# Designs tried in a protein design chat: miniprotein binders against q56y42. Part 7

Target 1, 350 residues: q56y42
Amino acid sequence: CSNNTSNITTFKPLKLPLFWPWQKVKMGPLSVSPMGFGTWAWGNQLLWGYQTSMDDQLQQAFELALENGINLFDTADSYGTGRLNGQSERLLGKFIKESQGLKGKQNEVVVATKFAAYPWRLTSGQFVNACRASLDRLQIDQLGIGQLHWSTASYAPLQELVLWDGLVQMYEKGLVRAVGVSNYGPQQLVKIHDYLKTRGVPLCSAQVQFSLLSMGKEQLEIKSICDELGIRLISYSPLGLGMLTGKYSSSKLPTGPRSLLFRQILPGLEPLLLALSEIAKKRGKTMPQVAINWCICKGTVPIPGIKSVRHVEDNLGALGWKLTNDEQLQLEYAAKESPKSMIQNIFQTR

## First folded at step 18 (miniprotein)

Design n1
Fold by ESMFold2, look of step 21:
Structure n1 (fold): chain B 350 residues (1-350), chain A 98 residues (1-98)
Amino acid sequence: as target 1 above (350 residues)
Amino acid sequence: SPEEVLQKLDELFKEIQEALKRGDLLAIRELLLRLWELVYQILEEAREKGNPEAIELIERFFEIFLRLIEAFEYGDFEAFKRLLDELKELAQEIKRAL
């Protein structure tokens, strides 16, 4: 008899999932993880210093997210700078195709992309062709969610109607499983919802900047409309572009090109940063995890960016637990004491 | 009128530069939308007149403008300033092609 084979007693830790299947959320016909990931940095040489030498780490980060049950990945046809226009979509498609864990299951990934409202997209057919170009870059036959990237209502209302018809056609032709919008204000959100509904096309998602630093009157009105109409809010920039991480504070301001933005908002955040820190310590979590969990608790689906394996590991820790109602109110009260909020996308109007 | 539109274009660039100097990010947001609106109008007029050289330059202007908006949203004001200067130069080329 041998202790090596039969008599060694060890505790064998059970592997627990980060979230249970019933914690997935509906987006129209789709069932998505309670958090997704955004790919804005992929191919962005201008703001993020992208180089192709980074692709292996990006792929590892994508695989880590996938292995932990994340199925929502958000991109856009405009992501990528210069000659790398569209590179974010190309990289996402490559990673999906090359994934060993997805062989035979590629359709279980929900790809959400956005089609820019470029001034030369003047017919519904041109907008449908933009969707086909995205499918080609992604190397897939159907999107999970096709999104109009911003409203043209403030400068080209006739173009907007053409783009809405393009979304209808994308859905009718089976190019997308669901339709969404990004950067829509409250009035335009209701208008497109009603327009699509009368044409048999459910509006499944609305993507806006939403966080403890972006929950002003207009953003809360958008959230309320989404809740009432059965539209899932996707929260972009859930960490306030880094202001909610604890890396900077009123006594530790950044010195780089982003200092102007931080100087205008960060000095008023001490109550919020303290509340985040207190809750993070109590729960054994990080401040980013608390901030992302808050978005989940509000019924939104946050999409923090994929930049490195380390960042994905941290962000995944936002899953598997919930802030109490008292903790949520503590954070919201502290956020309301901030004298400023994040500036919204230039095209987001009423 | 075409001359009035071109003067408004020059004035908008000046207003954006002044807003940047004083750090008025809300003013920059409003002015960027107004600049987008104005250049959209210029593009529509170039299409009506059948001016392919101007159309090509204006479409390139919008590609760079989207990068400017992204720099603004991210808060990278070194990139923002460089892109704004590039747009000002391209605006002069557009004026010559009109």
Scores: ipSAE 0.883, ipTM 0.949, lowest interface PAE 0.7, mean pLDDT 90
Fold by OpenDDE base, fold request of step 24:
Structure n1 (fold): chain B 350 residues (1-350), chain A 98 residues (1-98)
Amino acid sequence: as target 1 above (350 residues)
Amino acid sequence: SPEEVLQKLDELFKEIQEALKRGDLLAIRELLLRLWELVYQILEEAREKGNPEAIELIERFFEIFLRLIEAFEYGDFEAFKRLLDELKELAQEIKRAL
């Protein structure tokens, strides 16, 4: 009796793509998913409680993002606490390498890392070496986007020029496909754009805090300049540290260490949280999905954090639909009624 | 003067602690930037003087300071307070090395 073990090829039902190839966003020479994911929590033991026992869950969350056509992953060389310094890049590199879905397609993944403007990075060569160290941790030959993590203009303008030349050299050496910046304000963004342009280096991205909690005059000006200069705005903290998720309200404040921040902002967010909830209910979506979709509708690429499979699943639901102009205006109006916005990064320039 | 810089350092730590007690997050943001700028100046002076002990301590200060910024941005003010206390202790070590 020959037991023909019929290999039931479980046809994974062809999941419809969450977005079409023509909905990919241009970011300089790169084509990226309308949403990316950030990896700040990876290796952050102090604030996020990262443990190496979570790596399998993070890998599953990463694979789920890839399976759904996400190809932009943001990291930084400074991510990971203490002995886990650079852990985010190490994990991302490991996951890219081990991905069965990426066999022969690793180059479709756009790794966007941020190089810290450490005070000891005094030469362009040292900054290029930081790029090489990131490539080594990532186990890849070329970065998608090399980003300056913050401007030193306020305290070390001479160092900033060295770091900008470092970005030029990274690009010229082919270590990065494109260059970007983070925490640049409008004026400093124009300056670096012009500096890079005169050297034949396209500035492809500007990463700033941009959300319904961070859409002030400055953020709108940065967006306008990005649109004019052909720079793609990357929106970090699109969920306002979880304030836009509906998990918390004036009646349901978080307990513990984050209670101070949330107590200061959440009571004033009632109109915005209501508008998010109403639109979410009307659309059959979650509040996070609406908040992320707003960032996409504004022409930015949001990068919510990869924290778990469940959070990735929820955030992926921000794709494949669009808020109407009226719904966008309703959210923006309610956001303007909020007396407090998110605090900007300390290095956010003018 | 070096003494004035060291006095400003203590003053900034005091002001950050007072702003934290008030829950004045905007003041904390501004004071953190001023603290970064001040410690950067101290680092440049230590480099000019060729003080390797002070340089090493200040580089460690900046590593911890980045975690302080992350704690501030994340809104974990218990972690922020612990890191601020660590930075304050390290600032006293820097002062002794200068």
Scores: ipSAE 0.879, ipTM 0.946, lowest interface PAE 0.6, mean pLDDT 93

Design n4
Fold by ESMFold2, look of step 20:
Structure n4 (fold): chain B 350 residues (1-350), chain A 98 residues (1-98)
Amino acid sequence: as target 1 above (350 residues)
Amino acid sequence: SPEEVLQKLDELFKEIQEALKRGDLEAIRELLLRLWELVYQILELAREKGNPEAIELIERFFEIFLRLIEAFEYGDFEAFKRLLDELKELAQEIKRAL
């Protein structure tokens, strides 16, 4: 795998390359764990059933991730519903500040947040103020990565130029250590890279839906561009929002509000689910661990979500081992046999 | 014209509801982007005319719209239907304020 850049020695060690959390990977000027965690569920009462009574378990899950060497946490200024708008950032900031494991080392956490391209963010100063508001909610002085959450090129190209200048200003003012983008298609990714390059601003990351259910031609083109330009791909929804966990199948659909989505996609996934199950059984791993490990093998940094201690414990099992090349090809072949994939973000265009 | 834009808004809501009935997720994805773009145009018109009541309602519309997009991505079509109904009601209030 080409994402391991550590271990310079006088001779090559006899150890297999592994994805231990202390074997950090490059993301622009930053060094991050080979897996991070997403916080979309934090404060989301609408989709995830968040209640404040869950905060203690979320904090314990955060501490477990830290204790196991995870340093990348992804959030957004839009995370949290209703009066809990921004609550994901507030919770993350609280957990960083209160962490026993960080004790005066809070700056060792790489916080990545995203700024929504709301239609009222029309000046570079307004976009910079969104970053300052995120820093206030997080109670930190500097972000690791400030990300534009989606492109406005398809509907408001003049706004997009303003938002790009806002990213430049965030960096120049020292509010972020690096900048990134999310939900950018191949053409817009090249364009913003060129824009930032001429202004001396490091574009360190591109965050898109990337998984065994989201590896079509467009997603592979984005990955190829990232590799060529030195941009780290951050994989969101690496488990296909539950499709790749093995909890459900075409004969065991969820009973809740998501049954329509699962009914449309799961029937086409049986070859992939079988391949995941076979490899998981052979390796003594879970299907989520195999799916996440695959993302890491592709040179991406996946950010599965955290909602519980058990969820984090399972996802951490994706680290410390590596799929063989044959196992990776088996999974990719099985994924290509699926006629259906996850739907991309509405703003991601060519 | 403002009347043409508002008529297109009603048409888009109908198209989204029909796409949902047939389970056409790619159609919904495309229609949601078209709806976002159309409401962005309505906001531009409200700003040009200096109509702060309409602007406030449209900004609330976009806040709820982002939740609708998230419900779509997550696949929670009960939440999606509720949010779509909220947006349709808010669209009527926006029409009255314009």
Scores: ipSAE 0.879, ipTM 0.946, lowest interface PAE 0.7, mean pLDDT 89
Fold by OpenDDE base, look of step 18:
Structure n4 (fold): chain B 350 residues (1-350), chain A 98 residues (1-98)
Amino acid sequence: as target 1 above (350 residues)
Amino acid sequence: SPEEVLQKLDELFKEIQEALKRGDLEAIRELLLRLWELVYQILELAREKGNPEAIELIERFFEIFLRLIEAFEYGDFEAFKRLLDELKELAQEIKRAL
């Protein structure tokens, strides 16, 4: 009597990700998740208190994002404090390489890095070398998106042309799949688009501060130009540094270093916080999820910062649903009643 | 003149400190851009003169200045004050090297 012990291969149930972004968004030649993640906190000791002991937590946050179909990660070559310069790119490269979920699929991750317009980057060749240095830190052969981090038009217009030619050369050399810009205003965005178009280089993205606290005339004009030119707007700071989270109010100010900024903007923000809270309750969502979903509904790709699994889970809840047009208008009306907006980047051009 | 540029540098640092005392964040934003532009001009002058010591100090100034901008954008005005004081000290070293 031969006992055939049938090896029951226990199929681990495929945990369908609760928040699978079924709808990818076009960004030039790329197909990205409707939300990405920003990595500014990665290696930032001064403002975020980064320590290398946090790397495991950041890895878990990255892997959870990936498992839930997030494929866009924004970084910069200037991210990381002092001796940790470039640490964000190093960590992202490490996590892409070590991620078991990416076996044979590393090319599904869209890395969008930003190259600083450092005053010593005087030649297109030096700017191409900055791209190579980012590739080396990331341990990848090709970037998803190479971004100019800011315009030099106001103070060094000759340098700006050299940096634009650097973007062309990065694309022509195949170092990047697409090119983008950050902190460009309406007029300068048109100029770089036309410059790149005449050279056969598609401008795929424009990254600006865009949120319910940063939706002024300029931001709306940039959005309109992006829609007309087929440029995808990437919205950074979609939560207004946490002011749109409902954690803080005029009666509940943060203690410590950010208290000045919050004391200036939170007074009079009550209509917007109320509208966010009401819609959040109605939808069974959090206020941050509503604020991020608004950015998506406006046709932008928001890139909230991640520093923990909890932040990934909270932000993933912004996906798989949409605000109605009426809910969007309610939020936009309440946002216009706010007497103060977010401060713009110092390099934000006209 | 180099002397006029160095005088404007001291004036901008005073104006930033006064705007910070008032909590005038928009004035700080504008003054930071002017400071960047001015130090960029000082770097061009140092390059034209072939002064490697001044160039190195100014490059270090821009590295710290990027951290100042990050502190400003994040709204960490305690970090911003510390970095501004460091930039002021470094600005005096740049002046001695020119």
Scores: ipSAE 0.867, ipTM 0.943, lowest interface PAE 0.7, mean pLDDT 92
Fold by ESMFold2, look of step 19:
Structure n4 (fold): chain B 350 residues (1-350), chain A 98 residues (1-98)
Amino acid sequence: as target 1 above (350 residues)
Amino acid sequence: SPEEVLQKLDELFKEIQEALKRGDLEAIRELLLRLWELVYQILELAREKGNPEAIELIERFFEIFLRLIEAFEYGDFEAFKRLLDELKELAQEIKRAL
C-alpha cells in the first residue's frame, strides 16, 4: 500500500481487479460479473444481528468487491427488520453514492432488487409504486433488474397476473433495465417467459436456491429451462447457509438457535465435505471457494452474502480459475451420495 | 365456510408445533404454505364483509409471518418459536374481530 500525505484527501492506488480468464456474462441486456453479492444480512437485526456500528465494515466489503470486478448486487424491499425496514436498499444506495472507485461510473453497478408479493399489492400501479419506493431508498433512477420475489400462483393466481403486468409497466416506464423472478418452478418460469416475451420485456434472470446441497431434479429442470430460453440462473445460498464451509461437521455441530437445522442436514454430508476439502487442498483454495466456483462452472451466477470484509476476501478467491470437468463430476457424485439437501423455499412452484 | 376456515387455523398451529417438536423440517415447510394460503382466504373473507379491524390485524399477521418464514429458511428456531407464538396470539385477535 502507498502512503501519501498532503493538504488534500489522497487515494490509495486501486488494486488491480482479479478477473476470470473469461468475459463477464450476459444477463439479458446486462453485462455482469460471474459472481455477485447478496445483502440479506444488511439491516437484519432479527436473524443476523445487524447493528449500525457495522456499516463501515459493510462499506469496506462493498468497495473490496468493486475493486475486484464485482458489479452485481442483490437486495430486496423486504430486507431489514423492524424500524430498519428497507435498510438493505438504503445501505446499498449509500455505498454506491459514496464510492470513490465509482466516480462517474455509478451506472456500471447492476442493482437487482426484489418486490415482495404482499397480499395488499393488488394492482399493477401498487407494484410500480413499490418499485419507485425501492428507487427512492437506493437513490438511483433505474434498477438493473426488478424481480418478483415469489410467485402467488399456488394461492392467488389472479394477483400473480396483476404483478406480471406490474413488471411490464416497470420496464415500459424505464424504471428497470430488465425484469427477473425468484423462487419460480419450471412450469411457471416458462409461463412468465412467454408472457413477457410477447410484450417485448426482457426476462433476464431466474433466482433460486441452487448449490451442491440444492441441485435435485426440479432445480436441474429449472436450470435446463434457463439454458434453453436464455435466462440467467442466479444461485442463492450457494454455501447452503454455512453447511458447505467446513466450519462444522457431524462431530462439530453448532450450539444455539440454528442447531436444529444443522443436525438435520449436516450428518451424512461427509462424502461431499471430504470431496470439497480434497479439491480445496489440491487447488490451494478454501471449501467455500470450491463450492462457489462449481456454481459458476454450471453457468449460474452465485450471490453469496456480504457480512464482513473477511468473508468477501474469501469468496473473491472463487474467481480466476475453473474446476476441471473431473473435479465437477467428483463433487456432483459426492453430493448425490449425501442423503440430505437444503429445504426448498415454501413458495417455489411447479 | 368461514367457521371451517377459522377451525383449520387452530389445527395448523398445532400441527406446526408438533412437527417442530419432532424436528420434521419438510413437514413444517408444507404446513407453512398451507397456513399462508389459509390466512389469505381469511383476508379475502374480511374484505368481502368490509371489516377494516380484521383486515388490519391480518395484514399485521402477514408482516410477522414473513419474518417467521425467514427464520425458518435461516434455521433460527428460537426466533421461529417466538414468532409462532406471536402469530397464535394474533390469530385469536383476528377470530374475535371476525
Scores: ipSAE 0.854, ipTM 0.932, lowest interface PAE 0.8, mean pLDDT 89
Fold by OpenDDE base, look of step 19:
Structure n4 (fold): chain B 350 residues (1-350), chain A 98 residues (1-98)
Amino acid sequence: as target 1 above (350 residues)
Amino acid sequence: SPEEVLQKLDELFKEIQEALKRGDLEAIRELLLRLWELVYQILELAREKGNPEAIELIERFFEIFLRLIEAFEYGDFEAFKRLLDELKELAQEIKRAL
């Protein structure tokens, strides 16, 4: 009597997408998920304690994001410390390539990298070569978005024009589907938009620090200009380095090196943390999910850091729902009661 | 003058250390931008002189400086202090090469 053990193929229940395809956000010619993931931690040994033994965990986190319809991944050519310079792009390229069974979704991945304005990038050709080096590390023929990582306008305005022409040449050569900028203020954002527009190059994105801890006059003005010009704002640090998570308070400071920054901001953050907690409880959501959802409701694309499967799962919970206008106003009011905001990037222009 | 630029470099490092002792993060942000601008000017001077040793040292300075900025933005002031000390040492090497 041969016992035919019928292999019950466990049908993995078709997880309904967290968002519908028509809820994808336009970013110039691209269609992206309402949220992306940032990869700054990948290869950062000094501040994050990256080790190559984490690569499997990072791959699982990437695959989970991709499985759930996340298609925007932000990186930079400067990410990775010392000998691991460019490691973030290398890992992202590896994970895209190795994402077996996701072949249809692999082609939907929008890689958004940022090219550093290094002082030795003196020619448009050198800046185009930086784009090629990123493509080589990513093992792809075309980027989704090539971004200038910061403006040189304050210290090297002649270099900035060369870098802008480099973005034009990247686009004209088909090395990138679109171009973007990071750390541009309102005035400099208009200038680069106009420069690119006259050359037939669409500026698709502006990446700035934007959160409930970074929603000052400048951030609101950048947002207004982005809306007027058809630029998509990418919001980095949507969780304010973890201050918006509820993990820390004035009575529960982080231990170690980050304690100074947190001691300066947390003691005035109680109204915002309370509002986040109340809304989170009412919605059956976490405080991080509410803080990320606020960024989405403001019409930005948040890019929280991807560090583990758990962080991906938690952040994915920010999708498939929206804060009401009243809940947004409650959060914004409580955020304005906070006497201190996040520190801006040193290269953030006017 | 090149000498005035090099003197301003020492002053900026002192001011950053004093701002760090006060915990004045906005002052640190402004001083870091000024330090970047100043070292950019030193790089231009080194290029004009055709000094490859100074250029290489200054390029290395900017690589470490980006890590200093990341430490500042992340709020890791222990890493920031270590990197600032490394930049001070490298600044003295740059001065000897110019």
Scores: ipSAE 0.870, ipTM 0.943, lowest interface PAE 0.7, mean pLDDT 92

